# VH-VL binders against Uncharacterized protein B0228.1, part 32

Target 1, 207 residues: Uncharacterized protein B0228.1, of Caenorhabditis elegans (q09220)
Amino acid sequence: AVVTPSIENHKMENASVTISKVPISHRPRGFTAGSDSKKLAVQRFKLLISDFLSDAQLSKSIDVAAVGMHKGKSMDDILDDVYTRLRRTLSTKQISELAKAQKGLVEDLDEKSAKLVKARVKRMIVYSFDPAAEQIHKYATRPSMAFALIAETINERFVGSVKDLIRDVLTPKEYDIFRKHYHPHIFKLDNIGNNTEAVRTTTHETF
Short names: E, the ipSAE of ESMFold2; O, the ipSAE of OpenDDE; V2, 0.75 times the mean of E and O plus 0.25 times the DockQ between their complexes.

## First folded at step 20 (VH-VL; framework fv_masavibart)

Design M6 (from T3 with heavy chain W33D D54H Y59R, light chain N55K; at its last look DockQ between E and O 0.02; V2 from the best seeds 0.00; counts 0 for: pae E 12.5 > 2, off the site)
Fold by ESMFold2, look of step 20:
Structure M6 (fold): chain C 207 residues (1-207), chain A 121 residues (1-121), chain B 110 residues (1-110)
Amino acid sequence: as target 1 above (207 residues)
Amino acid sequence: QVQLVESGGGVVQPGRSLRLSCAASGFTFSKYDMYWVRQAPGKGLEWVAVIRYHGYDKRYADSVKGRFTISRDNSKNTLYLQMNSLRTEDTAVYYCARGSTYYRSGAFDIWGQGTLVTVSS
Amino acid sequence: QSALTQPASVSGSPGQSITISCTGTSSDVGGYNYVSWYQQHPGKAPKLMIYEVSKRPSGVSNRFSGSKSGNTASLTISGLQSEDEADYYCSSYTEYDTLVFGGGTKLTVL
C-alpha cells in the first residue's frame, strides 16, 4: 500500500479534494501540453468515475469529446459520438459485463424502468458538463486546449456533485438496484477519496 | 486510531446559540458522510442532521429545521453544528457519528463521546 | 417521518436467546434494506451491532444476528451474557432521505 503523493499542487483552495496532477517540471520536453492534460483527465476518470475502460479507450473518448465541445455540439450528440467510436473497441469481456449489468437492471426493475433509470443518469451527466462544454466552445482556439478544462472539471467535488445528482433523481429502490449492478466496476458510485486513503499504486505517477 | 471528539457543549439560556465541533482523526474525513445524533437525558436516540462527504448536501430532522445548520471543513477534518434559537427541548448529549461511504446506509460505525448541551433559564 | 416501534423492555436469563423487534412501514424497514442496530451501555456512546439488516461489523460477536420480515426487523442475541444488559436501538433510512430511530429497548439479564 503506497500513498500517491501530490507534487507541485497549486489547488490549496480545494484541499478537501486533492488529485495528483502532472507537474510541469516533470513533464518531458517535447510533450504537447494538451497531452499532459489528457493524461491527467484519464487518471482522474479512472480514480473517481470508472476503471472499466482502458487508458487507450479513455484517451480516444476524450479526443472525441474535446473535438465535439470545441465545435459546439450538444452534450447529447457528443456522448453519442463517443459511444459510437467506443463500441468498435470494446472487448468481448467488456461487452459481456455491460450485458450482465443491463440484464440485472431489467430483471430487478423491468425493461421500461431500466431504460428510464439509465436515461436519467445520462441526463444528469449531460447537465453537469454543459457549462464546461459551452466555455470550451466559446474560448478554446483548438480542440487540444479543451483537455486542460476537461481534466480540471473531473475533480472530487464535481464528480461527487454528479453522483449526488444521480442519487437524487432516482428513488431509493431505483438507486439501490442501479448501484447493485453497475457499482463499482462500471461506475464508481460511492464517496471516494481514492488517492489519499483507499487506493494505492505500486508505481508513483510522473508529474 | 479512528476517533471523533465533540466539543462546544455547555449551559445556555433559551433563545441563545451554541456551536458544536467534532474533530475527526485516523481516517479520510472527506470520504464519509457525517451525522449529528442527540439523546435527551433518560431518553432515546434522535437523528439531528447529515452532511454529505463533499459538504454541499444537507438534511435535517423536522424538529431542528431552520434553527440548526450542519457544516464541515474537510481541510480541518472538522464537523460543525450551529444551533440557534435554542429551546429547553434541545437539552441533550450531542454525538457526532461517521456514516458509510455510500448514501442512504445510515450505518454509524464510529461515534464520538458526546458533548452535553443544557438549555435552561 | 416514520417512527419505529420497539418493545420498551425485554429480559432473559444467562444462556438464553432473546429477540428484539423493530416495526416500521413500507417507507423504511419494509421497503429497503437499511436497518441498523445499536447497543448502548449507560454513560457510553452507542455501538453498531448490525447494519444493512443482517450484516455484522468486525469485532461484534456472532451471538448477535439480524433479520427482517415485511415491516418488522429483529435483533436476536443468543447465549445471553451479563455484558449484554444495555439499551438497544434500531434505525432505518426512509424513502424521504431522513433517518429514524426506534424508541429503544432495555435488555435486562436476570
Scores: ipSAE 0.000, ipTM 0.505, lowest interface PAE 12.5, mean pLDDT 81
Fold by OpenDDE, look of step 20:
Structure M6 (fold): chain C 207 residues (1-207), chain A 121 residues (1-121), chain B 110 residues (1-110)
Amino acid sequence: as target 1 above (207 residues)
Amino acid sequence: QVQLVESGGGVVQPGRSLRLSCAASGFTFSKYDMYWVRQAPGKGLEWVAVIRYHGYDKRYADSVKGRFTISRDNSKNTLYLQMNSLRTEDTAVYYCARGSTYYRSGAFDIWGQGTLVTVSS
Amino acid sequence: QSALTQPASVSGSPGQSITISCTGTSSDVGGYNYVSWYQQHPGKAPKLMIYEVSKRPSGVSNRFSGSKSGNTASLTISGLQSEDEADYYCSSYTEYDTLVFGGGTKLTVL
């Protein structure tokens, strides 16, 4: 009589992990005064994207972007407008640094490949900001609202996604070359947590 | 022919004002950064001021800052230097010079013949 | 801003090569490639001879060449001719978006 051991099906009680819905107290975060939102946008930009530009330069760039978005301009046109205006205010040092980066990129990739890399990077930026631009166009009735939406858009998650997208569209070689010449000071492509990037920014100021 | 012609120089007393003009011809004036450079008698060249092609960005030497104003009228192809509170040390030949197009090179490829400003009591 | 440092005078014989130095700092000559050289004959306006350290404008003789090492830019004139006798000035952009000239060098052809 082969006593088939009755495998007691221990009903694993599905402990319904009641994910306590943290009440997202949607208190309408009081639209910080337009000036505060703009400052926040500048700070987040510097922290997450680039500290290459001065506060004044960034502030003006955000103005241009906000107006462009509000008017429903394409992100391509907005970026061109921002660039055109920035070029007018860039210091000799900034110009020199950009020129050096460009030259390095061309030297390592050749002119055609360098152009393509830049174009792909630009496309990823445009693609990523398009939804925000649309929202601003549709819902921002005041410049302060546009600034607030821009500031909200510029967060770690968003910027991280953009960086990932850029990495995905570039080959590892292209990415490494791009990162090499466009130093984190100019464009922070690596995650903020790597303290090693802060040391590299200081060396570019000396050359 | 590409040409710059300065005018407005003369003899003035200290504390007075003078306005210099530079007429540009033979090129698209609105595309170029423009500069004033001066040279005291028997001395070297001194940069005075720059105005970018778009007219929004201006820079001045410390020696003239707060006293001199650079401006341009692109419709008239003319560069100006308003000089206020003139000093004896401002005595010089003043040159207008053409800079680069749309970028900063620090190079002046076209110069006027200059206009003499004498500040004397 | 302190003027860039140039020798007060340089001399050479016809056919020789001479070099004029222009010394600045890391905030001007050493920091950027915006060094220019001008030739000025007595009673005349300056003429651009070299720009961006080593570039030569159209119409300028290939006897004129420019270079830079560290904080010092150099103008070299090869095959010296009597017509080269003039004052020479260097200039540079600065980190403050200003321009600075050298004190000038008088070149005498012996």
Scores: ipSAE 0.017, ipTM 0.602, lowest interface PAE 6.5, mean pLDDT 85
ESMFold2 (binder alone), look of step 20: mean pLDDT 92; pTM 0.938

## First folded at step 22 (VH-VL; framework fv_masavibart)

Design N1 (from M3 with heavy chain Y103W; at its last look DockQ between E and O 0.03; V2 from the best seeds 0.00; counts 0 for: pae O 13.0 > 2, off the site)
Fold by OpenDDE, look of step 22:
Structure N1 (fold): chain C 207 residues (1-207), chain A 121 residues (1-121), chain B 110 residues (1-110)
Amino acid sequence: as target 1 above (207 residues)
Amino acid sequence: QVQLVESGGGVVQPGRSLRLSCAASGFTFSKYYMYWVRQAPGKGLEWVAVIRYDGYDKRYADSVKGRFTISRDNSKNTLYLQMNSLRTEDTAVYYCARGSTYWRSGAFDIWGQGTLVTVSS
Amino acid sequence: QSALTQPASVSGSPGQSITISCTGTSSDVGDYNYVSWYQQHPGKAPKLMIYEVSNRPSGVSNRFSGSKSGNTASLTISGLQSEDEADYYCSSYTEYDTLVFGGGTKLTVL
């Protein structure tokens, strides 16, 4: 009787990182010119995304995102839509840069691990934007309002939080490798206030 | 002033339990990963346990896994270490230490003065 | 988990520069840039001297510097002073998201 050892699949209990959803408490106050709000949103995205994307590409991505949010699409679907749209407009150089980063990631981690890292990063982005998406879906009755809410959502603090989450969900090795291949030419992963790694410990509150 | 103060140390027999506390002050306790580190007399530092700022993620050294439990009460700014099934080799000064707001900084900038735990028959 | 390897002791004269090595594996020091150094005087709690390989906390003398090459991290103390006499410990993250300390190095100022 060959006792097949029951490989107890220890279900890695997905420790649901209950990331405290920062409640966006305030209804967008006042009519902001849609064009100005969109421009601001583009500028705010540059806190996270490198200039390897043009302003036009970012603007179009924000359009897709805003529409998706307004319609109540999941952030996951929205990101996929944005990515799909971007792929159609990317230059050969941009594609090459992305491919290089991906290749490097795979070389350092292997294909499976690289895929998982990218998935985790995407999840953190999705998670971070979910509250904003909900607010936009609920309250944005005009495209200009959607842009304004996006612009308001994306600030230094918010972006910092996203970067922190990305760092926190990756192993140190994964993060270093991810940073090596994606920062700063694709993603800006360093916090604006922490330009000098040395400054993190200047205040007892920031360590 | 940023401070950590350990308490609860003492002399116990093998197989007994002890609970250590670490009171934090001078900083927003609920934002930081917290650690226990121990040092046997005349020996080096040994990492014991870590707990995430919200208490949902905990990790232990293999030497204490299954016997020790790290916990925190953010409302009281207090870190705990429940030590069960104590062994003579658990004899050490136990330090609580403040990590970062991120799991993987790996650095402790604030330490308590430590509390001595002696496990002896 | 095997401790990181440090020399048991190092010595130097005042004004000299000394280096303490911390050798791990590709699964700890080699793979991560999360090496820390601590100074511990007798009967005192450890003090953070270097974090993330080469960063100094506020209040730490610029005489202390950190570096890493391969699986070995190094702490360099320049302009050695009598007050530097202490035990020094390195630490690193591991591939299992745990921490490991070095065995410690006793620094004697001659």
Scores: ipSAE 0.000, ipTM 0.538, lowest interface PAE 13.0, mean pLDDT 84
Fold by ESMFold2, look of step 22:
Structure N1 (fold): chain C 207 residues (1-207), chain A 121 residues (1-121), chain B 110 residues (1-110)
Amino acid sequence: as target 1 above (207 residues)
Amino acid sequence: QVQLVESGGGVVQPGRSLRLSCAASGFTFSKYYMYWVRQAPGKGLEWVAVIRYDGYDKRYADSVKGRFTISRDNSKNTLYLQMNSLRTEDTAVYYCARGSTYWRSGAFDIWGQGTLVTVSS
Amino acid sequence: QSALTQPASVSGSPGQSITISCTGTSSDVGDYNYVSWYQQHPGKAPKLMIYEVSNRPSGVSNRFSGSKSGNTASLTISGLQSEDEADYYCSSYTEYDTLVFGGGTKLTVL
């Protein structure tokens, strides 16, 4: 289905990026306030988005993304760089699971529709990260600050908004089929809910 | 060969100005953070200033804020330090140093030979 | 009046190992992994020996190693040689995103 008019009208604000703008002459303590911000980003990604990848695979992917964002690369190029590096590290089990999901998607749709569904999901992810990438490009002076901004972007409200956009950009049939083959192991498409202590604790303690 | 060559040092009276230059060669200057570091006679190293590869972000030690200006001309592969309102405590050998390509890491793998600035009556 | 504390001097005999300490706070050395070490012979520019706590640049002898524990970074030189006699400086970021050097340590090889 064609949802171009709806997509063109959607604009999503990333609360973790649009709140509190700091001039380059100032240094907000929260952006570099110690601890292992990359570890936090990994754990929030696994909790809210996907536990398909290992900690090591995610850690390396975050390194590639942070460097690309800092250099001002397009999100499309950043995701291509991440994928290129990541694919060489996938286990035989991960490869088999991805192949099974892709085969199921093609069987329940057709090859052209399956390709379009995945492309639209990718576009929503790219669109959603623009504010964080801009902040990292403008303000991050060290990798730990970029990691902190990435970790703050991956929060319950932001991830929930991205999941809503993915649902809105697909037809009900396309969404159901995509969910059937990718959820929850490859891509978590349901919200965990507002009563999970781990997610609530992470969000409240971070802010 | 990768090289940094400072120039513009000399003897100057307090309250006067001086401009240092650092000519870079053998590497893609526009990809690197660049630094000024100074060393007073018989004393240790002191960071003075840093400038991002695109010139957008500049930082200074508190001792020189408002008096010194770091700048770069990527088309000439040259780093500059404009030193105004010089004081006797600014007397030092001034080094330019190459930083990292993406992040401000504080690792200076290439240094110039230094240029002496003496501020005295 | 440096923000990082180094001993003023250290000495050792050829073939021995020595360690130079660089003590800061949680707001610099403790929380960040951007400690560098520089060697400076009299009349020469500094030379980078260690960066990011423990990384050795190409061309630096494996006799030089770096580590960190809590708020203290350490440079260890094993198998001391006469050419190791020099001043040694550590550096780190501060919580204000500025760079600071230690006061320097004069290494004397006896």
Scores: ipSAE 0.006, ipTM 0.510, lowest interface PAE 10.3, mean pLDDT 82
ESMFold2 (binder alone), look of step 22: mean pLDDT 92; pTM 0.943

Design N2 (from M3 with heavy chain K31S D57Y, light chain D31G; at its last look DockQ between E and O 0.04; V2 from the best seeds 0.00; counts 0 for: pae E 17.4 > 2, off the site)
Fold by ESMFold2, look of step 22:
Structure N2 (fold): chain C 207 residues (1-207), chain A 121 residues (1-121), chain B 110 residues (1-110)
Amino acid sequence: as target 1 above (207 residues)
Amino acid sequence: QVQLVESGGGVVQPGRSLRLSCAASGFTFSSYYMYWVRQAPGKGLEWVAVIRYDGYYKRYADSVKGRFTISRDNSKNTLYLQMNSLRTEDTAVYYCARGSTYYRSGAFDIWGQGTLVTVSS
Amino acid sequence: QSALTQPASVSGSPGQSITISCTGTSSDVGGYNYVSWYQQHPGKAPKLMIYEVSNRPSGVSNRFSGSKSGNTASLTISGLQSEDEADYYCSSYTEYDTLVFGGGTKLTVL
């Protein structure tokens, strides 16, 4: 479907989600964000979001993101910069797996719908991270402090909220198909932050 | 009906100040990037300023930087342009334009009808 | 001066297809897919015809199409009609986080 730049053509306009449910942290200026903070951001990313990328690939991606956020680049441009640099480091196996996921998405949807699904997911990421990027730009005194702020942003509550937004802006069919081809290897779409598996604690079960 | 209505234009002398308003209706104003674009009589379009949906990020054309201030009041669904130290070359129709909710595409799908500012000595 | 170059005028006969060019640099048109096209009739506000290089807003005729190659974007109007007579402006996002317009093209329908 061809869409206009108005939010009427985006599923997001009908969502009940607001920016205020995304946790934003402000770090004291005395905190020093050395290599330990970047390592923490890498570890949290792999735990909560994706273990598809190597530590080195993630470390470089976080460098690009931190510099961009500190300098006040738009989140769209930051993601484009990250992709441009990351693409150069992907293994042949990673490239093949991404191509397979894309092909599967196109086969189960049409090419236009597959592009739209991916665009909506990207927009939810931008929507969710933009307040944190603004705080990093406004309050980080140096790029290295941005690593600590990124690590603090990547937490179970925040990532869970982003995953909920992604589910909310896709139809059930679109979400099931996207999940089928991308989860869990490329993106972790199930929550692990707390015991989200239902237990019938309010229903009497005698056996 | 989605609508933008500019107001506050008029005739002023060089060096004076003027404040433009843009009243938004029919959409969630606080979710959108908002823009000012101007057009001198008989001339082309010139981007003036942008403000992000939360009011924290702002950018200006070099021709107005330091003299104009864009702002918004999301509780009143209103965009503002404070124009200080006006010059004759600021004479134009000033348009309020709606951008995107998530990124700065520079695509303006809703425009007001404009308000004329004339700066003459 | 404008960073984007458009021809000052273009003319065509009813039913003809015409193309308006918009040339920038690698820092705007060539580097980003945020090119828009606007139609403006005399005394009216601009109307968005194309965004993100080639997408049409709802309510815009499929006679209007957009493309780009290198640093040059193009607006093509097929099946030219008298109501298409207007000024046309391109715009692009820049790497400096700013927006630039072309100087405009007057389309005359003969």
Scores: ipSAE 0.000, ipTM 0.447, lowest interface PAE 17.4, mean pLDDT 81
Fold by OpenDDE, look of step 22:
Structure N2 (fold): chain C 207 residues (1-207), chain A 121 residues (1-121), chain B 110 residues (1-110)
Amino acid sequence: as target 1 above (207 residues)
Amino acid sequence: QVQLVESGGGVVQPGRSLRLSCAASGFTFSSYYMYWVRQAPGKGLEWVAVIRYDGYYKRYADSVKGRFTISRDNSKNTLYLQMNSLRTEDTAVYYCARGSTYYRSGAFDIWGQGTLVTVSS
Amino acid sequence: QSALTQPASVSGSPGQSITISCTGTSSDVGGYNYVSWYQQHPGKAPKLMIYEVSNRPSGVSNRFSGSKSGNTASLTISGLQSEDEADYYCSSYTEYDTLVFGGGTKLTVL
């Protein structure tokens, strides 16, 4: 009688972190989103993304995102579109850096776990931008207005919240590994004001 | 002065419920991770639960999972622990503790004096 | 969740240096730098002495220091004083996104 070991599928209970959508209270006033709003949006994205991407690449990414949001595309699809477009414009060096980060992540976590970590990070980004995307879709009368709304949405607090969410959806070990390979050269994962870029352990000011 | 004050402890029978409160003062409560830690009489420290500053992230020790609920009211600067289906092994001094701001460090720099919960038949 | 392993007790004479160990696994102490140390006097709440392996909070004496090697974290108390007599607990996050404490160490100053 071959006792087939019942692989108890430990159902990782997906703790549905019900992240309440922070209501964006500000009804977009019909401000003509000029070239300045897009520039501001680029600068705000630099709070999360390092100089790994050029301003031109960021600007183009924002164009894709703004149009996507205006059209009511899902943030997941928008991110995929942005990624697809970026891939076409990335330099060999940038591609190499991304590949190195990915390789490192896989080496430390294995391929399956690395994929899951990246997926969770993407989900948190999607989740964070969903409310803004909805507002843009609802109130933007033209794609250019989306730039202003994006720029308004992306602030230090917002970016901090995104970083926190990423940290919270990963185990401490996963986060440390992710940070090791992606921070600061690709993503800026540390809280704004805690410039301890070099040390895995950030000294909290409250202690 | 930065302070945490626990309340709501007492003597209860097994299977009953109790709600603990922790009043925070002297700091921006809404910016901090908050924790519950308990200590059985003559025993060591045991982590119970954590809640993020916005209340959307929560984690529990396996020993209390499904029975205890951590919550917070930032408008009242108060942390809560709803304890259901209490067991004798839940007998402990319960401490609320302040964690980090916008960072899950797992270190607690401020502690209350604790409130005693006794579960006995 | 298995508690981190600490010696049940340590002792030292005034002026000496003592070290308390906290041993875990690669899933906790050895996996990342989220180790904390607490001092607890009888009938009092714990006090944070060290966070993130080696950082000292404001107001904590420089006689207290923390380190880690492999799966073992260590708290060193130099220049031992009578007021250092207390229970000491280590803690660490785990790869399961939980927090675990050590069993505690009673420090006696002889």
Scores: ipSAE 0.000, ipTM 0.544, lowest interface PAE 11.5, mean pLDDT 86
ESMFold2 (binder alone), look of step 22: mean pLDDT 94; pTM 0.953

Design N3 (from M3 with heavy chain K31D, light chain D31G; at its last look DockQ between E and O 0.03; V2 from the best seeds 0.00; counts 0 for: pae E 18.4 > 2, off the site)
Fold by OpenDDE, look of step 22:
Structure N3 (fold): chain C 207 residues (1-207), chain A 121 residues (1-121), chain B 110 residues (1-110)
Amino acid sequence: as target 1 above (207 residues)
Amino acid sequence: QVQLVESGGGVVQPGRSLRLSCAASGFTFSDYYMYWVRQAPGKGLEWVAVIRYDGYDKRYADSVKGRFTISRDNSKNTLYLQMNSLRTEDTAVYYCARGSTYYRSGAFDIWGQGTLVTVSS
Amino acid sequence: QSALTQPASVSGSPGQSITISCTGTSSDVGGYNYVSWYQQHPGKAPKLMIYEVSNRPSGVSNRFSGSKSGNTASLTISGLQSEDEADYYCSSYTEYDTLVFGGGTKLTVL
């Protein structure tokens, strides 16, 4: 009697890490001039993206994102659209910098692991912007309104949360390697502001 | 004021169960990783467990794995440690500690005063 | 999980600089930049002094500094004061997404 070992396929239940969507409490406030809102959005994106991208490149990227969100495109598709457009406008130097970062990531992790790390980072970005995208799709009557909502969404707290999620989704080793090759010249991954909340709590106790 | 307050410690016999609580105040509890750390009398610090801000990810030290359960109620700003099958070696002051927001830094910036658990026959 | 290796005790005179070492492996201290240091006075809860190898929390004196080389992290206390007399613990993340503490170092100010 050949006892066929029942390979119990332990279905690794992909514990869908339900990352709690940070409730974006932003009720669409009134009509800020679309141009000013876009400028503000550009400035706020600089909290996450280094100066390796020009303001013009960021502005164009926001245009693509705003239109995509307004139309109800998935954030994944929007990011791909942004990336596709951005690639067309990148300078040789910018391309070289990205290539260098990618090469370094691959050298330290290997090609498969590097790809997975990038995919996870993208997923966290998608996840973070999904609520905003949904709101923009629902409430923005024109693309210009989308700029305002994007600008309102992107603040220090939001950006901090995105950075933290990126850190959380990666192993410590992966994060260190990712940071080594991407921070600060491409991505600003360090949360500057978490030091400020610690300072605010200390000043209130002394009075 | 940012504060953590442990409770539920006491004297128990081996094999019994005990539940510790940690009440958080002065900060957005639901944003933070939370930890349990213990210290046996006259000994060093030992990590016990960690729970993610949303409660979906939990990790345990090998010494307590299968016996202890970390949980949280964000609506009550409370962290819990259910301790089953207690052993004499589990005797320690148990601290709850606040970790980082949304990521695992392994750094604890806020600690409770601790609660003493004594397991003795 | 084996505790990180710290000296059992260190001593120094007021005004001196002392260093406490924390030695692990490539699976913890050497593999990641998630080393923390804690100060603990008798009968008190630990206090975070350094996080992520070299960062100081708000309110921690600049006399405390952290570094890492290979599998060894170090806490340096400059300008030693009587109030610095305490137990010091290092910690690190591991490759298994767990945390490990050092055995602790008793600092005596002579």
Scores: ipSAE 0.012, ipTM 0.574, lowest interface PAE 9.4, mean pLDDT 84
Fold by ESMFold2, look of step 22:
Structure N3 (fold): chain C 207 residues (1-207), chain A 121 residues (1-121), chain B 110 residues (1-110)
Amino acid sequence: as target 1 above (207 residues)
Amino acid sequence: QVQLVESGGGVVQPGRSLRLSCAASGFTFSDYYMYWVRQAPGKGLEWVAVIRYDGYDKRYADSVKGRFTISRDNSKNTLYLQMNSLRTEDTAVYYCARGSTYYRSGAFDIWGQGTLVTVSS
Amino acid sequence: QSALTQPASVSGSPGQSITISCTGTSSDVGGYNYVSWYQQHPGKAPKLMIYEVSNRPSGVSNRFSGSKSGNTASLTISGLQSEDEADYYCSSYTEYDTLVFGGGTKLTVL
């Protein structure tokens, strides 16, 4: 039996927007999960984070998240665990780029407003992943099933929804400033599915 | 009635300074990026400068960087362009233009009628 | 940065369609969807005709349309009328967080 997902509008706790819930389909009997599912999740996650993090860094982050979701940890705790593990693997260049983005955010906003913007972005990520985390905890009896369910969750539709939520939860000025300092190098906040890449790569430039 | 009205143009000698003003009315001035665009006689449009809605971020064309300063006073709904070390190639009609509320848009839906700056010896 | 490339002039007869090109690089027209088109009659300020490649502001005739392919944006005017005779400028956002205009195109209605 396969349960087809449905889209349902749901009010966020402490939010002024209506956010659609996108439940995960249950895994059918006989589906084979494994390292291919994690590799797919890594590639899909780059639709949001670009190539800022390496495949190894993303793979480790997904491991930490999958274990946390399987154990039923809150998404807030899971993100903190991911950050704790990830920060020790960041290169000097990655650290510098994150510091520049944070400094620019503070300079273009006051310190209080910059903290609020980051908190709202984190809240949207938590809100987006909470239903998946609940399903993984409830239904995934093995870590390999958690990896497969994470890979199914992180698809083009999901990433597009996260991007839309970030845009909708910030004022136009806040979004402009966040985008200025984080897009496209850290977060990929443009439309998904634009095919101009192929045309651009075949064009020979001279200066 | 949405309007932009430039003032402060005139004839000046090379090396001198001039300050342009742009009075905005009919819209919430503090929500918008504001631009200066110039057009030399018989020539095309050239972007000069932009200022963010809160005055914090300013960007300039290479041709004027270090000589021109854009500023705004949101309490007076006024945009300014301070032009120092003027050169004959700065001779142009200077337009103020309303941009969008977004960082990258560059769509100018409201323009003033322009003010002429002539730099001649 | 350098100006975007537009033809110096184009012409057409009343009722025909014409297209004005605007060619840049992957660092501006090709890399960003922030291309605008402006119409300017002699002695008047420019008027926004198209923004974000293909969007038409309110009050602009649907005879004006915009598109982009690779590093080239295009403004198409269908059903050409005498009042369309003007100078036309494109503009684009650049990778340097600046704005660049094209050199302009004089449209003559024959």
Scores: ipSAE 0.000, ipTM 0.432, lowest interface PAE 18.4, mean pLDDT 80
ESMFold2 (binder alone), look of step 22: mean pLDDT 93; pTM 0.949

